# VH-VL binders against p04169, part 3

Target 1, 76 residues: p04169
Amino acid sequence: GLPDGVEDLPKAEDDHAHDYVNDAADTDHARFQEGQLCENCQFWVDYVNGWGYCQHPDFTDVLVRGEGWCSVYAPA

## First folded at step 10 (VH-VL)

Design n4
Fold by ESMFold2, look of step 12:
Structure n4 (fold): chain C 76 residues (1-76), chain A 123 residues (1-123), chain B 112 residues (1-112)
Amino acid sequence: as target 1 above (76 residues)
Amino acid sequence: QVQLVQSGAEVKKPGASVKVSCKASGYTFTSYAMHWMRQAPGQGLEWMGWINPNSGRTKYADKFQGRVTFTLDTSISTAYMELSRLRSDDTAVYYCARDSWDFWSGYDYFDYWGQGTLVTVSS
Amino acid sequence: DVVMTQSPLSLPVTLGQPASISCRSSQSLVHSRGNTYLHWYLQKPGQSPQLLIYKVSNRFSGVPDRFSGSGSGTDFTLKISRVEAEDVGVYYCMQGTKYPYTFGQGTKLEIK
């Protein structure tokens, strides 16, 4: 689930952590594989309007874009 | 056990091209990027770029852009590096290496290396 | 490009004595959230490189605990607490923070 206070989290910018991008199409990272998105990552919790909460420890301070990606992606 | 086995040594003339193979075993080939490095005789290591075996996406170091091509045959878990318009200063041992990944590290170090392929470019 | 400079380039060491290798980068290697993508490899004579230390201080699987890494920002150190004969070879630092990834010029460790 969503943490207490999720409504107060700022939206992540590109380069927040782990080569994060708000649009997976923008990554040039070696680990990227087609079809990987924050929204199908095991740490994804849907929130609102295409933004969600990533339960990965390095993203607990922001909302992330569902169509985004980062280098620590883990499939659901 | 992870293993990367490369093709044998090559001798080439200036202006030719060379294609080095790297066959992977002991892991899911499409889950890890493959990097290529080279090492001139008696000298240090130089990163050439990577290929993603799942998507086919590539990244080349600017120095090699336009001369190097990475390709794959995923049915036999094999990556290839082709370097064209060879010059004498391309003489080196060429290595493939598997990109590492785990949840906590998340970043670009090479945990397993091929045995190397010597490419000699001489007149 | 990020230039990686190692010191010393040649390191003769008496068996059983400590050894220390310095690696300095031309730019900070700190990536997002404070992580630092500095790695160490050993290339033994006639072999391909093998990973020793990743992300400054993490020993790779099977690496003896006499090896340790430290440092931050632009200044990094690999230490061997007691050098053994099997430790001979060339040590390389590498940065994985910015493309192109770059290696130091190498430090040749020899038993004297």
Scores: ipSAE 0.012, ipTM 0.730, lowest interface PAE 8.3, mean pLDDT 88
Fold by OpenDDE, look of step 12:
Structure n4 (fold): chain C 76 residues (1-76), chain A 123 residues (1-123), chain B 112 residues (1-112)
Amino acid sequence: as target 1 above (76 residues)
Amino acid sequence: QVQLVQSGAEVKKPGASVKVSCKASGYTFTSYAMHWMRQAPGQGLEWMGWINPNSGRTKYADKFQGRVTFTLDTSISTAYMELSRLRSDDTAVYYCARDSWDFWSGYDYFDYWGQGTLVTVSS
Amino acid sequence: DVVMTQSPLSLPVTLGQPASISCRSSQSLVHSRGNTYLHWYLQKPGQSPQLLIYKVSNRFSGVPDRFSGSGSGTDFTLKISRVEAEDVGVYYCMQGTKYPYTFGQGTKLEIK
């Protein structure tokens, strides 16, 4: 679930961690598979306006974009 | 048991092209990227790039951009590396290697390698 | 490009004695938040390279515990507590933090 204070979290920038990109189309990572997005990742918790919370330890301080991607993507 | 089996040795003239194959078995071929490296005689290892069998995306080292092409035949779990406009300093053993994955870090190392393919370029 | 520098390039060792190989990078290999993608490979004579250590200190499957890796930032070390005959070959460090991936020159371990 969403943590307390989620409303105060800043939006992640590209390269926040694990080669994160706010647009999956922008990645050149070898691990990227077509169709993989933060919004269908097992770490995803939807929040508001296409942004959500990522339950991975390296993303607990930001909001991530549903259409984003990072190299620690895990299918839901 | 993961195995990568490469095609046999090649002898080419300068200016020609060579295409090396790498057949994978023992795992789901489309789930792992395939990297290519080479090693000149008596020298170290040089990374050439990778191909993703699922997305079809590729990345080439700048040194080989425009001269190397990675392709796939997923029906037979095979990756190909084609190097064109060959010159003598392309003489090397070429390796395919499977991309490895760490669930929490997600970055690349090579856990399994092909046996290598010697490509000799001489006039 | 990240330059990887190994030392020594030649390493003669007496059987049963320890061995140590250094690997230095021209820039920090810390990636994003916390992970360092420095790996070690062994290429035995007449064979393909094989993964030995990944992410600085993790032994790959089947690798004996006499092998250990350590280091951080730009300085890394591979150690063998007791060298055996089967350890002969060329050891390579490799950085997987930045494209292009780059290898050290290799360290040739031989038995005295």
Scores: ipSAE 0.289, ipTM 0.850, lowest interface PAE 1.6, mean pLDDT 93

Design n5
Fold by ESMFold2, look of step 12:
Structure n5 (fold): chain C 76 residues (1-76), chain A 123 residues (1-123), chain B 111 residues (1-111)
Amino acid sequence: as target 1 above (76 residues)
Amino acid sequence: QVQLVQSGAEVKKPGASVKVSCKASGYTFTSYAMNWVRQAPGQGLEWIGWINPNSGRTKLDQKFKDRVTITVDKSTSTAYMELSSLRSEDTAVYYCARDSYDWYSGYDYFDYWGQGTLVTVSS
Amino acid sequence: EIVLTQSPATLSLSPGERATLSCRASQSVSRSGYSYMNWFQQKPGQPPKLLIHDASNRATGVPSRFSGSGSGTDFTLTISSLEPEDFAVYFCQQYNKYPYTFGGGTKVEIK
């Protein structure tokens, strides 16, 4: 679920952690596979306007983009 | 167990090309990125690039000025690195190294290395 | 690119002594509390061997006398009591930003 204070989290920049990108089309990471997005990742919790909360420990301080990707992607 | 076996030593003249092979066994070849790293005699290590064997996607260090092509042959579980327009400073041992990726933690390190291929460039 | 500077270049010690190896990065290799720094050992005629991944995690089968520490730009590899097989060259390696880079190495040699 969404943590207390999620409304105060800043939006992630590209390269926040684990080679994160706000647009999956921008990644060249070897682990990327077509169709992987934050919004279909095991860690994703939907929030608002295409932003969500990532439950991965390295993303608890930011909101992430649903069409984004990072190298710790795990399918739901 | 995991093994990476590289092709044998090569002697080349300046301006020629070399293609080094790295045959993988003991794991699912397409599940791990393959990196190439070189080491000039008596010097440190220099990362060249990686390939995702499943997709063919690559990332290369720009220092190689488009002289490097990294490819795979999935049917033989073999990665290749080709370096063109050779110069004497390209003399080095070239290694392939498997990228051990942990999707949960994001830890990323080179866990298995080939034995190395000496490429000597001399006139 | 991120430059890794290792010191000392050569460390001359005897078996049983403590070795302390330094790796300094030209910019931070840490994000969100994680450090993207690995350590390798290399003996003559052999490929590098992973010792420590992500600053402080010993790779499988690496003896507990090896430990890693540090964050940001300053990292340390410690060998608490040198064994004869530990005389080798040690490299740090970062993967925070492309291109991945290695330090120049610290040679640990027998006094």
Scores: ipSAE 0.008, ipTM 0.716, lowest interface PAE 8.5, mean pLDDT 89
Fold by OpenDDE, look of step 10:
Structure n5 (fold): chain C 76 residues (1-76), chain A 123 residues (1-123), chain B 111 residues (1-111)
Amino acid sequence: as target 1 above (76 residues)
Amino acid sequence: QVQLVQSGAEVKKPGASVKVSCKASGYTFTSYAMNWVRQAPGQGLEWIGWINPNSGRTKLDQKFKDRVTITVDKSTSTAYMELSSLRSEDTAVYYCARDSYDWYSGYDYFDYWGQGTLVTVSS
Amino acid sequence: EIVLTQSPATLSLSPGERATLSCRASQSVSRSGYSYMNWFQQKPGQPPKLLIHDASNRATGVPSRFSGSGSGTDFTLTISSLEPEDFAVYFCQQYNKYPYTFGGGTKVEIK
């Protein structure tokens, strides 16, 4: 679920961790498969306006974009 | 068991092209990127690029962007590396290497390698 | 590109001795708490074999006498007690940035 204070979290920038990109289309990572997005990752918790909370420990301090991607993507 | 079997040695003249194949078996071919690396005689290793067999996406060292084409045939689980405008300095053993991942950290490593293909460029 | 410098170029030792191999990067290969450095072993006529990934993790099947350490720009591969089959060339490789690059190698040879 969403943590307390989620509304105060800043939006993640590209390269926040694990080669994160706000637009999955921008990745040049070898692991990336078409259709993989933060919003269909097992760590994803939807929040507001296309942004969500990522339950992965390296993203607990930011909001991530639903259309984003990172190299620790895990299918839901 | 994972196996990468490459095509045989090639002898080419300068200016020609060579296409090396790498047939994969023992795993889901489309689930792992395939890297190409070369090694000149008595020298170190040089990364050329990778291809994602499922999406067809590629990443190349800019050094090779105009001369290298990496492709796959999913029906035969085979990756290809074609190098054009061959030069003497392209003489090397060319390797394919599977790109595997640590699923927790997301970093990648080359865990399985082909046996190598010697490409000799001489006039 | 990130240049990796390995030292020494050649290391002459006897079985049972400790081997310490260095790999220095021209810029950091670490970020977000991870070090994107691998070590490979290569014997004549064979492809490289993965030994260590992420600077300190032994690959599957690699004996415990092999260990990796370091972060940032300085990395070390240690063989605690050399076995006869360990005499080979060892390469470091970074995958922090494209293009991926390899060191020039250290040859561990029998004294």
Scores: ipSAE 0.758, ipTM 0.931, lowest interface PAE 0.6, mean pLDDT 95

## First folded at step 12 (VH-VL)

Design p5
Fold by ESMFold2, look of step 12:
Structure p5 (fold): chain C 76 residues (1-76), chain A 123 residues (1-123), chain B 111 residues (1-111)
Amino acid sequence: as target 1 above (76 residues)
Amino acid sequence: QVQLVQSGAEVKKPGASVKVSCKASGYTFTSYAMNWVRQAPGQGLEWIGWINPNSGRTKLDQKFKDRVTITVDKSTSTAYMELSSLRSEDTAVYYCARDSYDWYSGYDYFDYWGQGTLVTVSS
Amino acid sequence: EIVLTQSPATLSLSPGERATLSCRASQSVSRSGYSYMNWFQQKPGQPPKLLIHGASNRATGVPSRFSGSGSGTDFTLTISSLEPEDFAVYFCQQYYKYPYTFGGGTKVEIK
């Protein structure tokens, strides 16, 4: 689930951690495979208006975009 | 056992092209990016680029942008690097190297390398 | 382009001695506590062999006498007690930004 205080988390910017991008189409990372998105990642917890909480340890301080991507993507 | 086997040595004249192959075995070819790296005699290593074998996406060092084409043939698990408009300074051993990753840390590392292909460019 | 400067260019040592190899980056190759730096060993006529990834993580099958450390711009490879098979050239490599780059190498040779 969503942590206490999720409503106060800032939205991530590109390059927050692990080559994160708010739009998966913007990545040039070698690992990227078409169809991978934060919202279908193992770490995703949906929140509001296309933003979610990523349970990966390096994203606990931000909200991430559902249509985003990062290099530690793990399929659900 | 993971193995990358490259095509044999080539001798070329300036202005020609060379296409080096790298045949992969012992793993799922489309799951790992393939890098190309070269090393001039007695010199250090120089990254050329990578290809994602599943999607065909590539990234190249800008210094090679108009002379290098990296491709794959998924049916034979083979990556190719073609370098055109050869110059004497392109004389080098060309390597393919598999790119692995750790999802937790996000680290990449080149864990398996081909044996190398010597390309000699001389008049 | 991130330039990696290795020092010394040549390190002349005897078996059993400690080797300390330095790699300095022209800008940081670390982000959020992660360092995007690898170390390779290369012997004549052979491809590079991965020793250390992520600045400090020993690759599978690499002896424990090899260790890596550092962050930001300054990185070190240490060989605690040189064995005969350790006399080779060592390269650092960054993958923080494109293009990926390698250092010029440190040759560890027998005194």
Scores: ipSAE 0.275, ipTM 0.837, lowest interface PAE 4.2, mean pLDDT 91
Fold by ESMFold2, look of step 15:
Structure p5 (fold): chain C 76 residues (1-76), chain A 123 residues (1-123), chain B 111 residues (1-111)
Amino acid sequence: as target 1 above (76 residues)
Amino acid sequence: QVQLVQSGAEVKKPGASVKVSCKASGYTFTSYAMNWVRQAPGQGLEWIGWINPNSGRTKLDQKFKDRVTITVDKSTSTAYMELSSLRSEDTAVYYCARDSYDWYSGYDYFDYWGQGTLVTVSS
Amino acid sequence: EIVLTQSPATLSLSPGERATLSCRASQSVSRSGYSYMNWFQQKPGQPPKLLIHGASNRATGVPSRFSGSGSGTDFTLTISSLEPEDFAVYFCQQYYKYPYTFGGGTKVEIK
């Protein structure tokens, strides 16, 4: 699940880590495959209003956008 | 075993076009991006661009955007790079290289290369 | 674009000696503790061969005498004890930002 204090986490900006983008359509990364989104990634934990918590160690300090993407995407 | 086998050497006149092929085997072709890189005789390496074989998405160095087309044929697991309006400075060995990745670290690593295709442009 | 400057251009050494090759980037190629730098070996008439990815990770089948280090703008490839097959040209390559770029190379040759 969601960590304690998730309500206090700031929203990620583009380029937070691992080529992260808040909108997957904005990525130009070679690794990207159409249909990959944070919300269907194995690290995703849903939170509120299209924002979620990413369990990857480099994202524990922010909320990420469900429609986002990063280069460490892993399918569920 | 992963193999990338490229088409044979080409000799062209200025203003012509060339299409280099890269036949992939030994892995799931659509799971890895394919890069194109060239090396002029006695010179260093210059990245041209990549294609994602599943989606068809490409990224090109802006220097080539008007002259290069990168495509794939999924049914034959083959990538193609076409360079038009050839000039003498386009004389080089052209390589395809597979873009591998570690999904946890996010590193890309260019682990398999084709044997190279010499394109010579002369009058 | 990010310029990679390799030094020295030529390194003349004997088998058994330690080789240290430098690659300096015109801007950082690291973010969040990750470095987007590869090292390649190239012998005449052959394509480049990947040695190191992510600045310090040896590619499959690469002998342990090869190691990479560095972050940010300064990177090093080290060959701890040169073997006869190690005399070749070595390139660094960044994939942090488009366009991807390569260094000019360091030729390691027998003195």
Scores: ipSAE 0.130, ipTM 0.803, lowest interface PAE 5.2, mean pLDDT 91
Fold by OpenDDE, look of step 14:
Structure p5 (fold): chain C 76 residues (1-76), chain A 123 residues (1-123), chain B 111 residues (1-111)
Amino acid sequence: as target 1 above (76 residues)
Amino acid sequence: QVQLVQSGAEVKKPGASVKVSCKASGYTFTSYAMNWVRQAPGQGLEWIGWINPNSGRTKLDQKFKDRVTITVDKSTSTAYMELSSLRSEDTAVYYCARDSYDWYSGYDYFDYWGQGTLVTVSS
Amino acid sequence: EIVLTQSPATLSLSPGERATLSCRASQSVSRSGYSYMNWFQQKPGQPPKLLIHGASNRATGVPSRFSGSGSGTDFTLTISSLEPEDFAVYFCQQYYKYPYTFGGGTKVEIK
């Protein structure tokens, strides 16, 4: 679930970790597959306005974009 | 066991094209990108590009963008690298290498390699 | 492109000795605590063999005498005690950004 203080988390920037991109269309990573998005990743917890919380340890300090992607993507 | 078996040595004239194949087995072909790397005689390694066999997406070193085409045949689990407008400096052993992934760290790396294909360009 | 400079070009040592190989990148290949550097071993007539990925992680089956360290621009491959089968050429490789690039290699030869 969402952590306390989620409303105070900054939005992740591109390249936050694991080749993260706020727009999956921007990735040129070899393992990316079409349709993979943060919002359908097993780490995803929806928050507000297309942004969510990522339960992966390297993203606990930011909000990630539902339409984003990173290399540790795992299908839900 | 993962295996990458490449096609045999090629001898070409300058200006010709060569197409090297890399047949994969022992794993799900579409789950891993395939890299191509070459090595001129007595020299270092040079990355050419990769292809994602599932999506068909490719990434090339810009120096090869006009001469290299990487493709796959999913039905035969085979990757191909075609190099056109061959020149003497293209003489090298060409390798295919699987782009594997560490699920914990998020690193990707070339863990399995083909045996290499010598391409000799000579007039 | 990121240029990787390996030193020394040749390292002459005896079995049992410690080997220290350097790889310097023209720019940082680390971000967010991760280092995008691999090491390979290559013997004549063979393709490269992955030794280290992510700067310090031994690949499966790689003996413990091999270790990798470093971050940013400076990386080191260490062979704590050379075995006869360790005499080969070693390459570093960055996958921080495209194009992926390799170092020129260090040849570890028997003294």
Scores: ipSAE 0.745, ipTM 0.930, lowest interface PAE 0.6, mean pLDDT 96
Fold by OpenDDE, look of step 12:
Structure p5 (fold): chain C 76 residues (1-76), chain A 123 residues (1-123), chain B 111 residues (1-111)
Amino acid sequence: as target 1 above (76 residues)
Amino acid sequence: QVQLVQSGAEVKKPGASVKVSCKASGYTFTSYAMNWVRQAPGQGLEWIGWINPNSGRTKLDQKFKDRVTITVDKSTSTAYMELSSLRSEDTAVYYCARDSYDWYSGYDYFDYWGQGTLVTVSS
Amino acid sequence: EIVLTQSPATLSLSPGERATLSCRASQSVSRSGYSYMNWFQQKPGQPPKLLIHGASNRATGVPSRFSGSGSGTDFTLTISSLEPEDFAVYFCQQYYKYPYTFGGGTKVEIK
């Protein structure tokens, strides 16, 4: 679930961790597959307005974009 | 066991093209990107690019963007690297190398390599 | 591109001695606590063999005498006690930024 204080988290910037991009279309990572998005990742928790919380240790300090992607993507 | 077997040595004239193959076995071919790296005689290693066999996406060093084409044949689990407009400085051993991924750390690395293909460009 | 400078170019040692190899990057190859540096061993007529990935993680089957350390721009490969089969060329490689680049290599030769 969403952590306490999620409303105070800043939005992740590109390259936050694990080659994160706010737009999956911007990735040039070798492992990326079409259709993979943060919003359909097993770590995804929806929050507000297309942004969510990523239940991964390296993203606990930010909100991530549903249409984003990173190299630790895991299918839900 | 994972194996990458490359095509044999090539001798080409300047201006010609060469196409090197890399046949993969022992793993799911479409699950791993394939890199191409070359090494001139007595020199270091130079990354050329990779291909994702499933999506067909490629990434190349801009140095090679106009001369290199990387492709795959899924039905035969084979990757190809074609280099055109050959120059003497293209003389090198060309390697294919599997791009593996560590799910815990998020690192990717070249864990398995082909035996190499010598391409000699001379007049 | 990120330039990797390895030193020394040649390292002459005897079996049993400690080998320390340096790799310096022209810019940082670390972010968010991760370092995108690999080390490879290469013997004549063979392809490179992965030794270390992510600066400090030994690849599968790599003996414990091999270790990697460092972050940012400075990285080190250490062989605690050289075995006869360890005399070879060692390359560092960054995958932090495209294009991926390799160092010029350090040749570890028998004294």
Scores: ipSAE 0.745, ipTM 0.929, lowest interface PAE 0.5, mean pLDDT 96

## First folded at step 15 (VH-VL)

Design s21
Fold by OpenDDE, look of step 15:
Structure s21 (fold): chain C 76 residues (1-76), chain A 123 residues (1-123), chain B 111 residues (1-111)
Amino acid sequence: as target 1 above (76 residues)
Amino acid sequence: QVQLVQSGAEVKKPGASVKVSCKASGYTFTSYAMNWVRQAPGQGLEWIGWINPNSGRTKLDQKFKDRVTITVDKSTSTAYMELSSLRSEDTAVYYCARDSWDFWSGYDYFDYWGQGTLVTVSS
Amino acid sequence: EIVLTQSPATLSLSPGERATLSCRASQSVSRSGYSYMNWFQQKPGQPPKLLIHGASNKATGVPSRFSGSGSGTDFTLTISSLEPEDFAVYFCQQYYKYPYTFGGGTKVEIK
C-alpha cells in the first residue's frame, strides 16, 4: 500500500539513487535486461499517471516513473 | 565452478584485426554481462567495454568505439572481442571478466576472469 | 575519466608486517552512501583477482587479513599481516562512471 502523503512527494530525477533513470531505455547499466521496468519491479506501488511509489528504502522520498529503471530492480 | 577460457596468443601486423574469444561455463551465460580489459606489458589495466549476452547491448570506452566490436554466441556461451586497425600500442594481454553485481547496492564488479590472451602487434 | 592514483608505487615489507595501500580518485566515487571502488590482486602471469568490492566488502574466499576502507576520493587496502603469498601487485578500480578505470598499481614486494 501507499504511505500517507505520497501525493506530496517529488518526482525522482535521473540518478536519484542506484543509477535510476526515468526512462529505462536511458540506462547504461550492465545488469539491465530488456523489459525490466519499475512498474514490474517488486518494490512498485502504482499511484497516478504512470508514476508510483517505490518501497525500496532509497526511494521512499520520491515518486518513480513506471517506465523507469534502477540497478536494484527486482522482478515481481 | 565458473570458468572463462580464452583463445590463444596472437601475433599481428599493424593495420590488421584480431578477434579474441572467451568461452564461459559453470553459470548461466546470458545472465551476466561480459567485460573486456587489457593490460600492456608491465602496465596497468584498461577497461574496454562490456556486452550483455542476452540482449547484445554493449558499452564501450569511447577510446575504442571505432575499432572494437564485442559480440557473443549464445549457443556456445562464448564472447568475442574484435579489435581492428591494430597498432603497436595495442600489444597487451586481453582479459574477459564476468560482470556480477551487489544485490543491495546494485553496483557491478568483475568477479571471474579469463586467463588472458596475449596479442602482439609488430612489424 | 576518473584518474586513480595509487601509492606507494612499491611497498617493500617482510612477512608478518602490516601493509597499507592507498588509492586516490580525481573525483568522488561515492554516492548515496555507496562507494564504487574495487581492489584486485595480481600475480605474474595471472589475471587480476577480485579482493574487495564496494570499497569494503570482501569477495568470496578472501582471507580476513585483507580489508578495504574509505569513501569519496580516498581509499585504503590493508593487509594486517603479510603472508608469503600476498606479495603481488594490487590495483584499485572505480566503477562509479564510465569509462571504468584502474589505478597504476602498488607492488608489494618482499624486503
Scores: ipSAE 0.808, ipTM 0.938, lowest interface PAE 0.5, mean pLDDT 96
Fold by ESMFold2, look of step 16:
Structure s21 (fold): chain C 76 residues (1-76), chain A 123 residues (1-123), chain B 111 residues (1-111)
Amino acid sequence: as target 1 above (76 residues)
Amino acid sequence: QVQLVQSGAEVKKPGASVKVSCKASGYTFTSYAMNWVRQAPGQGLEWIGWINPNSGRTKLDQKFKDRVTITVDKSTSTAYMELSSLRSEDTAVYYCARDSWDFWSGYDYFDYWGQGTLVTVSS
Amino acid sequence: EIVLTQSPATLSLSPGERATLSCRASQSVSRSGYSYMNWFQQKPGQPPKLLIHGASNKATGVPSRFSGSGSGTDFTLTISSLEPEDFAVYFCQQYYKYPYTFGGGTKVEIK
């Protein structure tokens, strides 16, 4: 679920944590596999306009892009 | 029904400060961010910053970070913008504008504006 | 900071004519099919009025003659047939990155 105060969270920048990128096409990380996105990740909670809340502890202070990716990706 | 009513015009000398108020009505004050924008006479618009009225958190354009303080009084549904160390180029109309930053609106846009407050810095 | 350049600075037209207003951003304000661009109308002595948000979505109460389009760095506001009340200044505004910035405006004036 979405936490209280989600509307106040800033939008993440690239490299926020865990090699995060707002656009999965920008990663060259060895763990990346085609089709992996934040929006199909186990940690994803949809919010608004392609932004979501990531339940991973290192992302609780930001919103993340659904078309983004990070190295702790876990399929849903 | 949404209404933003700003304080009256101000005339200040260089080096002084000014505090502009923006009283909100017709909606839940704490659900929407409040932006401040200024417009010099005959010129375009310049964003100053916003405040989240619920948490008190702010975001400011770095140009203003040392001179602007944005605050709210939740009990009166009023936002304030204080600009210090005034100079002649600060002469402008200052607007408050409600931002659609809540979960339900889903958009970042300025949907309601105050009437504007003219601040004149005389030299 | 993202600079928005509007053209033309002044557009002199008659009622009933089509107005086409351009806004060019110094870098893309679009990502993944979303465009972070608003358009405002401003008349003398009045605050700006929101017309378009998200590049192409009309705000509440905006007449159908107004439309927005574009993506990336190039955006257009179109007024299909000018009415007397449409002679005003129009501003674009990006909300992709802080600080939010506005274009310099296009004045649509009666010929």
Scores: ipSAE 0.007, ipTM 0.635, lowest interface PAE 13.4, mean pLDDT 87

